# VH-VL binders against Thioredoxin-like protein AAED1, chloroplastic, part 4

Target 1, 196 residues: Thioredoxin-like protein AAED1, chloroplastic, of Arabidopsis thaliana (Mouse-ear cress) (q9zuu2)
Amino acid sequence: AITGASSGAGIGKGTADSLDTVKVLDLRGNEIPISDLWKDRKAVVAFARHFGCVLCRKRAAYLAEKKDVMDASGVALVLIGPGSIDQANTFVEQTKFKGEVYADPNHASYEALEFVSGVSVTFTPKAAMKILESYMEGYRQDWKLSFMKDTVERGGWQQGGILVAGPGKDNISYIRKDKEAGDDPPVEEILKACCA

## First folded at step 4 (VH-VL; from u2_6 with heavy chain S30T T31R)

Design c3
Fold by ESMFold2, look of step 8:
Structure c3 (fold): chain C 196 residues (1-196), chain A 123 residues (1-123), chain B 108 residues (1-108)
Amino acid sequence: as target 1 above (196 residues)
Amino acid sequence: EVQLVQSGAEVKKPGESLRISCKGSGYSFTRYWISWVRQMPGKGLEWMGKIYPGDSYTNYSPSFQGQVTISADKSISTAYLQWSSLKASDTAMYYCARDLWFGELSDYYFDYWGQGTLVTVSS
Amino acid sequence: SYELTQPPSVSVSPGQTASITCSGDNIGDQYAHWYQQKPGQSPVLVIYQDKNRPSGIPERFSGSNSGNTATLTISGTQAMDEADYYCATYTGFGSLAVFGGGTKLTVL
């Protein structure tokens, strides 16, 4: 059920229906219906641009800093990336991300949620400043992981977003589609949607 | 078989305009960047800028910003390098090269090069 | 402005190992690529992503990249390896390509 939360205005059953047949892979390669990730608990689901992206690694860390607040509210932290399980495992090993990680090698969730893609939205002045800020904070792009062939073949210009959903497969209460690379919401917006 | 075929050598006078071309074949032209590289006589390679023909996004080296125009016509799989007013210092060999660069920090190499276009600008 | 510095020239005898350096701040955090250019010819890629050889490039070509230095190594150097060699990388958060100044390899 759609709740009409302050950040969820305009979310309808059509969004949940778009995800009905979408599956993602866990780190061992098992197919998981994406809605299973929030059927029995609320989840904050971050959709990365790709597993090597410095901006996505910073977002993962920024959300993970609030994991204790999410845990106290019974909310899972989940990251989905548009790559292989090998790329997902490399991401986990390199970042030590404390949430759950899933791979979407077919980009099915990105297509169903209609996340933005394109070169012109990947390289903006704002994204450039965010990248510089991320480097000053110690985050680094994994150039070798970012340039794997399946990332190239599927388009490296994919943007992501953030979804808050559950409990219940149809209960999507918040969705934010990144307009460009590095388009992070304030963390307080996410916490209001998930945890307050 | 990937090919980049450039237009022929040009002899021009200062102040004239010029557009040289680079035609790609044997691959999906709109999914790969095309870079332009200058080599002045007896000098090294200088990256000038690049275009993503899929959405015409361009990026220029600071050294060449405002001095040349890079464009593409994806209907004929062709990239262009253009001067509105040539100078004698524009005398050089100009190469196009293919690159699949994606993402804000991803990196790719110039795997295929055109044969070069010699531009001579003199009185 | 990011710069890559190469020695202007390197001379080796046939059969010896040539090493051509490419110095750049933290270049080991980026991929380095190497191009060979013989007189009157277009550049040819000989090493990509630090250490990989394209098809058709002899095994005597190898590369490494760590810290502030990328290195192209040619073992068993032959007369046909005499050429200019350029290193390259992307910088400016992937938006700008940069070439080194080039190294003339002379095989005597």
Scores: ipSAE 0.005, ipTM 0.495, lowest interface PAE 11.6, mean pLDDT 83
Fold by OpenDDE, fold request of step 13:
Structure c3 (fold): chain C 196 residues (1-196), chain A 123 residues (1-123), chain B 108 residues (1-108)
Amino acid sequence: as target 1 above (196 residues)
Amino acid sequence: EVQLVQSGAEVKKPGESLRISCKGSGYSFTRYWISWVRQMPGKGLEWMGKIYPGDSYTNYSPSFQGQVTISADKSISTAYLQWSSLKASDTAMYYCARDLWFGELSDYYFDYWGQGTLVTVSS
Amino acid sequence: SYELTQPPSVSVSPGQTASITCSGDNIGDQYAHWYQQKPGQSPVLVIYQDKNRPSGIPERFSGSNSGNTATLTISGTQAMDEADYYCATYTGFGSLAVFGGGTKLTVL
């Protein structure tokens, strides 16, 4: 799997093609082509490992802190998680995330994007420290969400990433795939990609 | 049907090495953790450590870190627990158990257990 | 080290309700799991994730978890329920599974 950050039109087409048939669910259970999320607008799309993940929640939080900047630029903030619609709703309830939230219970987008997956990239000393730091900062993991059967059975080892795309289905301008749990890019990098 | 079948009882002397096995069947062996649990005679259950057979990632209880080695051969769906030098205090029943995998540090529960391997270490 | 505390023994008459407690610091923030072990047998999962029963486990088995205490409840206790019961949890930060000391349930 490709890790790190990539930008440019060339990467966008290949990635877009991979996502062409991928569907996600909104909070009401409506099936939405993932590319529609940035078809008519620019979007920052954060992919969470799962909705209970403390590191994912921290990521969501620091992105949300910049939502005003995104809004000013006409950029949507979107979070996609691999859990169920109920898990997604619980996430919103618990975190009060102000962006859009979608569920991908089949991990179709994660597979299409070829996010890094594996136990060794999830359980790292660095990841452990990041988790502890997150807790020290007041973030909490929802263990019960983390342990949901669907999450456990369908792909808890897949890492997330951040995508900046649109307007236009094929207009993917930024992709950052996490190389391990807690591998968050500086928020400024995201802002540069979406809003500069 | 999910099954964990462990190797037979062992009688050893102090200082000897030992490797016991746990063979999984009826499921994708590489997608589930295997934990080892010790139960000394008349005592409770003690978690020793676990391995993810898919990539052989291991995690040990602090109490057992450096005391035992957990390994796996995914080609034959088998996990191992081994000692380089047994002690009398290693006398116990040893269970392997299947854990569901999680994508992060999380709770584990054991849905399937092996039948246990009795290890007796005496001079 | 994180510890789970169980009463060493609980006695109940047939048909009565047995309650086995498992105490741990903020165990309610985590999932508690319960295992039954009969003499000479391997442990059997009877409750997972606080309150869920695996297939084949009778409905008389139930669980709860809040605060510092998880509880296994056996309603209408039967002679066959006589066994050792262990609670367990996982400490998320240490990748450590922890068992309680076990409770011997005697059906009088």
Scores: ipSAE 0.023, ipTM 0.644, lowest interface PAE 3.2, mean pLDDT 89
Fold by ESMFold2, look of step 13:
Structure c3 (fold): chain C 196 residues (1-196), chain A 123 residues (1-123), chain B 108 residues (1-108)
Amino acid sequence: as target 1 above (196 residues)
Amino acid sequence: EVQLVQSGAEVKKPGESLRISCKGSGYSFTRYWISWVRQMPGKGLEWMGKIYPGDSYTNYSPSFQGQVTISADKSISTAYLQWSSLKASDTAMYYCARDLWFGELSDYYFDYWGQGTLVTVSS
Amino acid sequence: SYELTQPPSVSVSPGQTASITCSGDNIGDQYAHWYQQKPGQSPVLVIYQDKNRPSGIPERFSGSNSGNTATLTISGTQAMDEADYYCATYTGFGSLAVFGGGTKLTVL
């Protein structure tokens, strides 16, 4: 029943075991076991590079445009970012994202899922073109949020991914690890995984 | 405590090769850039280029592109600056510095500096 | 090529306020940083991101940045402040660091 991987990592019980001790923060600072996000319902979980990232804001918007389809299928839309709750709240206020947002200030979920990091996968010609495309579509980098010390210290070279999981903490049916900044799947691939 | 310790002074002849080093300690070496900065005798600071030791990604100042090689060995937390053929005009003090530049068009500054390596090139 | 221009020297009397300028096209849209270098020593960071002091830098050091000029200000200047001062920034879209030419501060 396990499908979909962009970087070749396994999914299923082994991946769920890697997440057993991982907690994230809701917007009020409460610790939530990450598997609670899909324990009682299926969820599409997007992992941002960081909360100020223009490419991640574009991804959040394109997923949110399909929220009605997800809602009709009983699927939650969730975004996790590697930062503080203050940075997460700023993201919500600036983007008006309609899904749930959580913070992972210690990168614990990123480490457990073995998401890619590095300058050569962040600062590529392809990523530069996608940043420019995002600006032409009206998305903007939050320069102040991007310059915050927490963003620098938590690895501005961190990549993200997309997970489809649940219901049930062990039921991970899709994972896609970004190979470089802006490595977005077609949204139809996500809809097939969550909502077909 | 963050420290950058550079290799000792060098006296060389034109045409010789040279590699100088900068060893970082007290921080996660692979998560911060190392920049190299030249200061010719009696002159100001000139940024030469930088490396991200995590994946060896390197940026060079246009003035130094093709003139030097910047590299790193992350297993021993060390960055290098190398010339294949020194010129007398390479006589200068060379500093390494920890550089806080990261992607997303973010800001940078040099928060910690090495002690400098004096390179003298004369016939 | 992006250039930062500083006066080659500035002289002040002890106790007076020293101002060192750094001119660059639209530098106010970027962060400016300042480094102090005493003779025979490595540079040290004294102001980052326009106005912030690292731990251990006296409160008499301050900075500002708007328009085409960033300014390092030293109030109550002391003899120990005599040094060369360099501003720095980056080009933003070229991922290149740039230093100003340096200013020799003399405290007479």
Scores: ipSAE 0.006, ipTM 0.510, lowest interface PAE 10.9, mean pLDDT 82
Fold by OpenDDE, fold request of step 13:
Structure c3 (fold): chain C 196 residues (1-196), chain A 123 residues (1-123), chain B 108 residues (1-108)
Amino acid sequence: as target 1 above (196 residues)
Amino acid sequence: EVQLVQSGAEVKKPGESLRISCKGSGYSFTRYWISWVRQMPGKGLEWMGKIYPGDSYTNYSPSFQGQVTISADKSISTAYLQWSSLKASDTAMYYCARDLWFGELSDYYFDYWGQGTLVTVSS
Amino acid sequence: SYELTQPPSVSVSPGQTASITCSGDNIGDQYAHWYQQKPGQSPVLVIYQDKNRPSGIPERFSGSNSGNTATLTISGTQAMDEADYYCATYTGFGSLAVFGGGTKLTVL
């Protein structure tokens, strides 16, 4: 599995090509080519492991805290999760996430991006500690959102990542694939990529 | 059709080693957890532990940690429960069950069960 | 350790409604699952995620879960429903499965 962060001109062409046919769903159920999310604008795109994930919610929160900076730079904040539209809507309702939220129930984007997947990379001592910290900080996991039957058949052990792309479909300037659950980059790294 | 077929009944003496098996079929064996559940005679169900055959990740109940070993051979869609040294108190019915997973920190439930393996340990 | 408490036995007459409770601290925040076990047989999932019935399970089986109590309800109980019933949940961030002590349902 490919892990780590890459940035710079041209590094995203292969990734962009892999995403060329990938579609996600908006909260209304409309199919959106994923590349359209950054076609005409720059976007920070966070990929969640699932919409109920406490670590994912924490990530969403710390990104949202910088939304003003992103907005000032004309950068969209986007979150994509592998669950259903209903899960996505519930996520928004529960977290009040002010960015854009999309569902990828087929995990097409996750497969295309080749995020790390596995139980061993999900249940690590470090991840466990981060989970506990998240709870202490007031974040909560939605147990019900995580338990969609259809998602089970495909597995839910994929990790997420962060992408900075646009404007332009092929303009991927930053990609970080989580090595394990809770492998969040410093927010400054994201801001440098999107808004410097 | 999803099936879990367990190995046959065992009669052993204290101190002997034992490995019993659970073979899955009719589904992707590597994508579902397998749990082992003990049921002592006339008693309730006790969760022992689970394994994800895809990468052999294991988790044990504290009560069974260090007492048994759970393993799997995904090439033959088989999970194992083994003892290095049996005790009389290990006499029980042992079930394997398919455990549906819903991702990290998710709920699990057992939708398919093996027929059980009776293990009798006596002097 | 997290524990689930069930009544050891429940008795109902045919056609009556049986209710089996499963008590656990804040079990309502988790999913409860129910298993039926008849003598000499393997357990069978009858309710998953508080209220869902697997295929093949009669509609007379239902479940609820709130607060500290999950409940399995069998409406119009039949003789064939006589069995041991176990509730279960996962704790420890999904790493530990816990069963209740089981309830013997007798159909009089």
Scores: ipSAE 0.025, ipTM 0.647, lowest interface PAE 3.3, mean pLDDT 88

Design c3
Fold by ESMFold2, fold request of step 13:
Structure c3 (fold): chain C 196 residues (1-196), chain A 123 residues (1-123), chain B 108 residues (1-108)
Amino acid sequence: as target 1 above (196 residues)
Amino acid sequence: EVQLVQSGAEVKKPGESLRISCKGSGYSFTRYWISWVRQMPGKGLEWMGKIYPGDSYTNYSPSFQGQVTISADKSISTAYLQWSSLKASDTAMYYCARDLWFGELSDYYFDYWGQGTLVTVSS
Amino acid sequence: SYELTQPPSVSVSPGQTASITCSGDNIGDQYAHWYQQKPGQSPVLVIYQDKNRPSGIPERFSGSNSGNTATLTISGTQAMDEADYYCATYTGFGSLAVFGGGTKLTVL
């Protein structure tokens, strides 16, 4: 998978395939295939840690300051957050964010894009699910399950990222996976990827 | 036009409870965080915590977690700082300050300050 | 436990340039703000978001922030600038504010 910031045509074709079944929710609760967000237009997509995250609101404000440049280039500004539709609507009301907002309550897009969460780059979502399922069904020792659960929960700070994609489902031209909270790129880097 | 008016000076004994207030006017009270800042005699500024009066969400400095309670009554545009049991070491000047406008990240600073409330706890 | 370190004091002559530093790990990746506090008074914001002056703050106040150091600069320092100066920033996902220890500016 793609690690850190990367750019260029054709980057992330394998990543696009991982997104084939991922859906997000619009503010009315409709399920939307995530690739529809950039299928017919280029989009800058910010993935927040959490809808109430102050650092994510800071990034949203930085991107929104460039909304008119994005509009002039035919580029949509999109924010995706892990949480409920109610939390997404609250974010919009409180921030007056000028871009589109979608919810991903199951973290499906974060898993598919392999954003940092304490999981190694070689650790796949399906392998993780199989291991967890086996432990839940086959182990009596609380220590083994508790240690794995505690380690994941303790060290698994869910991070976000920024994606520039489209037009076209598999056209991912820029992806940046945050290494930690507030790992912001210069806005010019994003504008070069979307609007140069 | 923006004003933060704090309650008057307090002289208390150790073990007593206390609630001091900060009334905001001239702006949309529910749309801005209110922070509380301690300044011990002859010392610097220490951030204690903040509240968003719109939904009463609070953040505390780790140093003050469990030591004080921050609350607000949005119907009268007032924030509160409260001790259930004062200590002599709580003797200080306490300021409220207007903080980040909720939904506008560029406001990460304290643009307006109250006049301060001097709390003296006799030891 | 993010810490901001300031020198305890700075002395300058009237008309000279005063420079007050605020050291913090990677503070250049965050916004730094500066507050002035005169004796017996509440703090007053003098620089926000590294380099911006609020309305009513003289042009002799300026700021910069890069790497591990934010700096408040007062050119043409006047006796009325004698005060304590505090830098501040946010950390902990932007939910925790931190002040520096303060710098006493003396104008001799």
Scores: ipSAE 0.000, ipTM 0.436, lowest interface PAE 15.7, mean pLDDT 78
Fold by ESMFold2, look of step 12:
Structure c3 (fold): chain C 196 residues (1-196), chain A 123 residues (1-123), chain B 108 residues (1-108)
Amino acid sequence: as target 1 above (196 residues)
Amino acid sequence: EVQLVQSGAEVKKPGESLRISCKGSGYSFTRYWISWVRQMPGKGLEWMGKIYPGDSYTNYSPSFQGQVTISADKSISTAYLQWSSLKASDTAMYYCARDLWFGELSDYYFDYWGQGTLVTVSS
Amino acid sequence: SYELTQPPSVSVSPGQTASITCSGDNIGDQYAHWYQQKPGQSPVLVIYQDKNRPSGIPERFSGSNSGNTATLTISGTQAMDEADYYCATYTGFGSLAVFGGGTKLTVL
């Protein structure tokens, strides 16, 4: 386990510059520069592994439990997934996620932020335990989304992360890159970064 | 067009080494597993193991663990099945297949198959 | 050592319904997949995840899976359906595939 260094450790020289040309899609298909998501407000941005992922759905739920705290601090809750707008809309319908959801079908934000990808970091004993725990808590993998071509072409091995940024396009204050599937920070760490 | 093209038929003697190949094209080679499947003469299909070419993560059937080596060279989109010392009982048809296993408790299936490589091992 | 058992052969008349079974302990808790192999050819996927047909597979092919038995059903069986059929599933948290022994379907 990496202690104390995982928060903020992903902020590097030129991180805001690497995102300059990155665009994501809203649920209606409109192209949005990713930095517009935190231009006028601070945002907590969760990057899912993919829209069908049970571990990512659990993370979305635990962040959403704190949406009232985020709202009270003027902080938006945003989820980005590597997939199509149809997959994003299905995710919203199935999970009732209360934050904003965007799609990154060309995975440009993941590449720009250098999020991890690989089987050896997805299929770990810790991830297996977390999957079992998630199933016991009632979360489920969406298999149709998991087998969609875009999900398969990224291999389902894409890891995600969490970004806290804004207000201001260049104001990135926190990046956490997941080291393996199910690598959740304590929610208190996120709240300290966004809402303290 | 997804294609898996295997190397040609082999005739070998017991004790010889052999590496057969499976070249993938028309898809993102490093993002799909490649499984190897044996079919002995007159027998059914036997799953041998698989590799994820993206990071070379490999799983073997218990029946084949230690018997063969599965590897890949992602720079040329090619997976390999290799024996260090062939036995007459290795005489079989060997298929590679594209495997749709996703990590989170995903069930998988083989949607595209190579044409097969016939390996004959005799004295 | 997880085993899948299939009947070695099934015979039907043209136009009739063929039923090929695949028995395995608690296979209904897993997905079953079915492959067709004609002489001299590579296997072809005909049913995946219990019930789904890939593009190009005739609608007369269907599947089910519950309890200890998965079943491939071919309605209106035609001479060109004559082939070997294999069921498959996974074990070991999805890391290990296994095939059934195969069933030769004969269309009289």
Scores: ipSAE 0.006, ipTM 0.511, lowest interface PAE 11.1, mean pLDDT 83
Fold by OpenDDE, look of step 8:
Structure c3 (fold): chain C 196 residues (1-196), chain A 123 residues (1-123), chain B 108 residues (1-108)
Amino acid sequence: as target 1 above (196 residues)
Amino acid sequence: EVQLVQSGAEVKKPGESLRISCKGSGYSFTRYWISWVRQMPGKGLEWMGKIYPGDSYTNYSPSFQGQVTISADKSISTAYLQWSSLKASDTAMYYCARDLWFGELSDYYFDYWGQGTLVTVSS
Amino acid sequence: SYELTQPPSVSVSPGQTASITCSGDNIGDQYAHWYQQKPGQSPVLVIYQDKNRPSGIPERFSGSNSGNTATLTISGTQAMDEADYYCATYTGFGSLAVFGGGTKLTVL
């Protein structure tokens, strides 16, 4: 398991270099260098634990609520998940997420960004409570989507985070790595990073 | 080849302690959950709990919480089920099974099973 | 507690199709798994994730899961298929595995 969560502005050169080799898939299966997502624009990039995750969906939703603010600032809203293209499409269909969605089935971006992974960071009392809260708020997990083989093979214990980057491939201005499932930052923090 | 080999049959008296074992081989022991399943004579399967050997994270069925202890020694690819004080009602076949886990709030299925350990508790 | 309900027994003639149901609240939203257990033997996974067959499991075994019912179907049932069958799923945010009560399949 990869341990160590951090919040702050910027990433090391090594991480940036690692990202230069990372490709993600758009909904049509085209390979996109991840850095191209913020090459010519600023982007808020949310990394989902998996496409079926209720907490991820809640995150997507609260980010999407601020899409107008992001749009006004010329900031793209992007979600990356570790599943397949099909899972990504299903996610979009189910959630109607208005941002851009990409799949990273090899978890290359997650590895490059050194997001934490582990059972102990997934199954926490706090996470459980947040899950419950999300359900109470009307969000739902797609269990079958969450449990697809692709998610299993790479570990369903992968955590995500939020990145604010661009314009410029190396211009990473904000990174927040989830310490545990449901470790969402205040949306205001993200807006400050992207759109202030 | 993936194998789960359990320790041999046990005959015990009420009040005695017992630890039975399940040794995994042919796969990365630390990357798969191990579940314990009880089957009382002539009865169905009962999930008792599970352990992730990688970090020894454990979950128990409410029915078995506090009744047994599940542990693992990853250095020897072995999971354990133990009782501090056996009861006659603990008489059963006990299976260990490898769990293929699926993501957050994971579901998993048991793709490999041990041969079972018969535990008989009688006065 | 979450419960899975199976018929205690199902009987079929050789060559007929056997259906074993597993009922649980919204089980269709989860994956159901099926295990075969013959007398004196360990359980064997026959269906995982509602409909998938492990290697070595005959094609006559199939599964479905929708609504409140998961179903194991054995087409062209053979004598060797006589066994106890258990459905299983996870609940409690993935922290609890639950077995059905089991179904004895008799091949007449």
Scores: ipSAE 0.033, ipTM 0.653, lowest interface PAE 3.4, mean pLDDT 90
Fold by ESMFold2, fold request of step 13:
Structure c3 (fold): chain C 196 residues (1-196), chain A 123 residues (1-123), chain B 108 residues (1-108)
Amino acid sequence: as target 1 above (196 residues)
Amino acid sequence: EVQLVQSGAEVKKPGESLRISCKGSGYSFTRYWISWVRQMPGKGLEWMGKIYPGDSYTNYSPSFQGQVTISADKSISTAYLQWSSLKASDTAMYYCARDLWFGELSDYYFDYWGQGTLVTVSS
Amino acid sequence: SYELTQPPSVSVSPGQTASITCSGDNIGDQYAHWYQQKPGQSPVLVIYQDKNRPSGIPERFSGSNSGNTATLTISGTQAMDEADYYCATYTGFGSLAVFGGGTKLTVL
């Protein structure tokens, strides 16, 4: 797609340094250094726009379809969203997502990874088409989560990305920063990065 | 009041074609999936597939793909189940059921059922 | 493909608690739904999304779902509860529905 990707040992050192002090919250509210998510195992880490987003729910679903392949390769599937623990728990309840879910209510990981944010990249004709396609496939926007104050103020214009990292804090083998809402790579690209 | 009314019982011979119907009323027909469910004599329920009448998008159970055709005519709020060539093994009760409005992930269930259409295929 | 297993039958006395199980790999990660079918009738929904009762379903019907097992529980079982009960779920992120084989509940 438009976003470049690369692989190899040591790639993403500058990115790993940017994450050095970033912490996320598990579903119980414990602070966890983000690099702990891939310190001892490889992980595919999806960064959602926000927990109510239909396009993010579709991405979570297509990644989860490949969880068996990831498990067979010793690769964890992780979702990080820029909302509260309550929003993260609502997402898990509504989607039954089989991977790990973490919250980043301060957007610290998004800031450190320099993920795109903006109105013009959120409301595009491509995003509208993808939303319609997602609805035709049975995915739904949670409008309550989408219009919660912190979602609108912090994450309404926030874009996400996908990271493949680990084992090891500095071992980033793939990073993709979404350029607009719904900017999904083919899942096979992610599998090549994580699972050979 | 939501209702699903199916066409009447059919007695057919092997090799004949058949189309049975399911007419929805009392709700926005194009906004809900319609599933078809088979129940062979003395056996359990088997999901066959579903259609979204708004655009005729269909999903079939792998066991039934290529065996039947599911379609809809949204102008008359009717879904169809069709065989091009019936077999004796197609003898069963066939139900249509309304699925939920797209739903969230893993959030579908059948809240209203038709009365059933008995199809008997015998030589 | 994904399979849901139910016992073929369960028998209870009136007033006792009936438990009908539905076994599936990691079914607790998905929603389980339950349908009642009386002889000669269409199925009716009695429990949806693991534990919720539609309007008109008595409070004696309840459900749970964790690990590899979903369970329909009928407390204070009455003769009118005698029926076949089917569990169901969707797999493939809403693309494929699956029914269990059904359980005949007998109230003696």
Scores: ipSAE 0.005, ipTM 0.452, lowest interface PAE 14.7, mean pLDDT 81

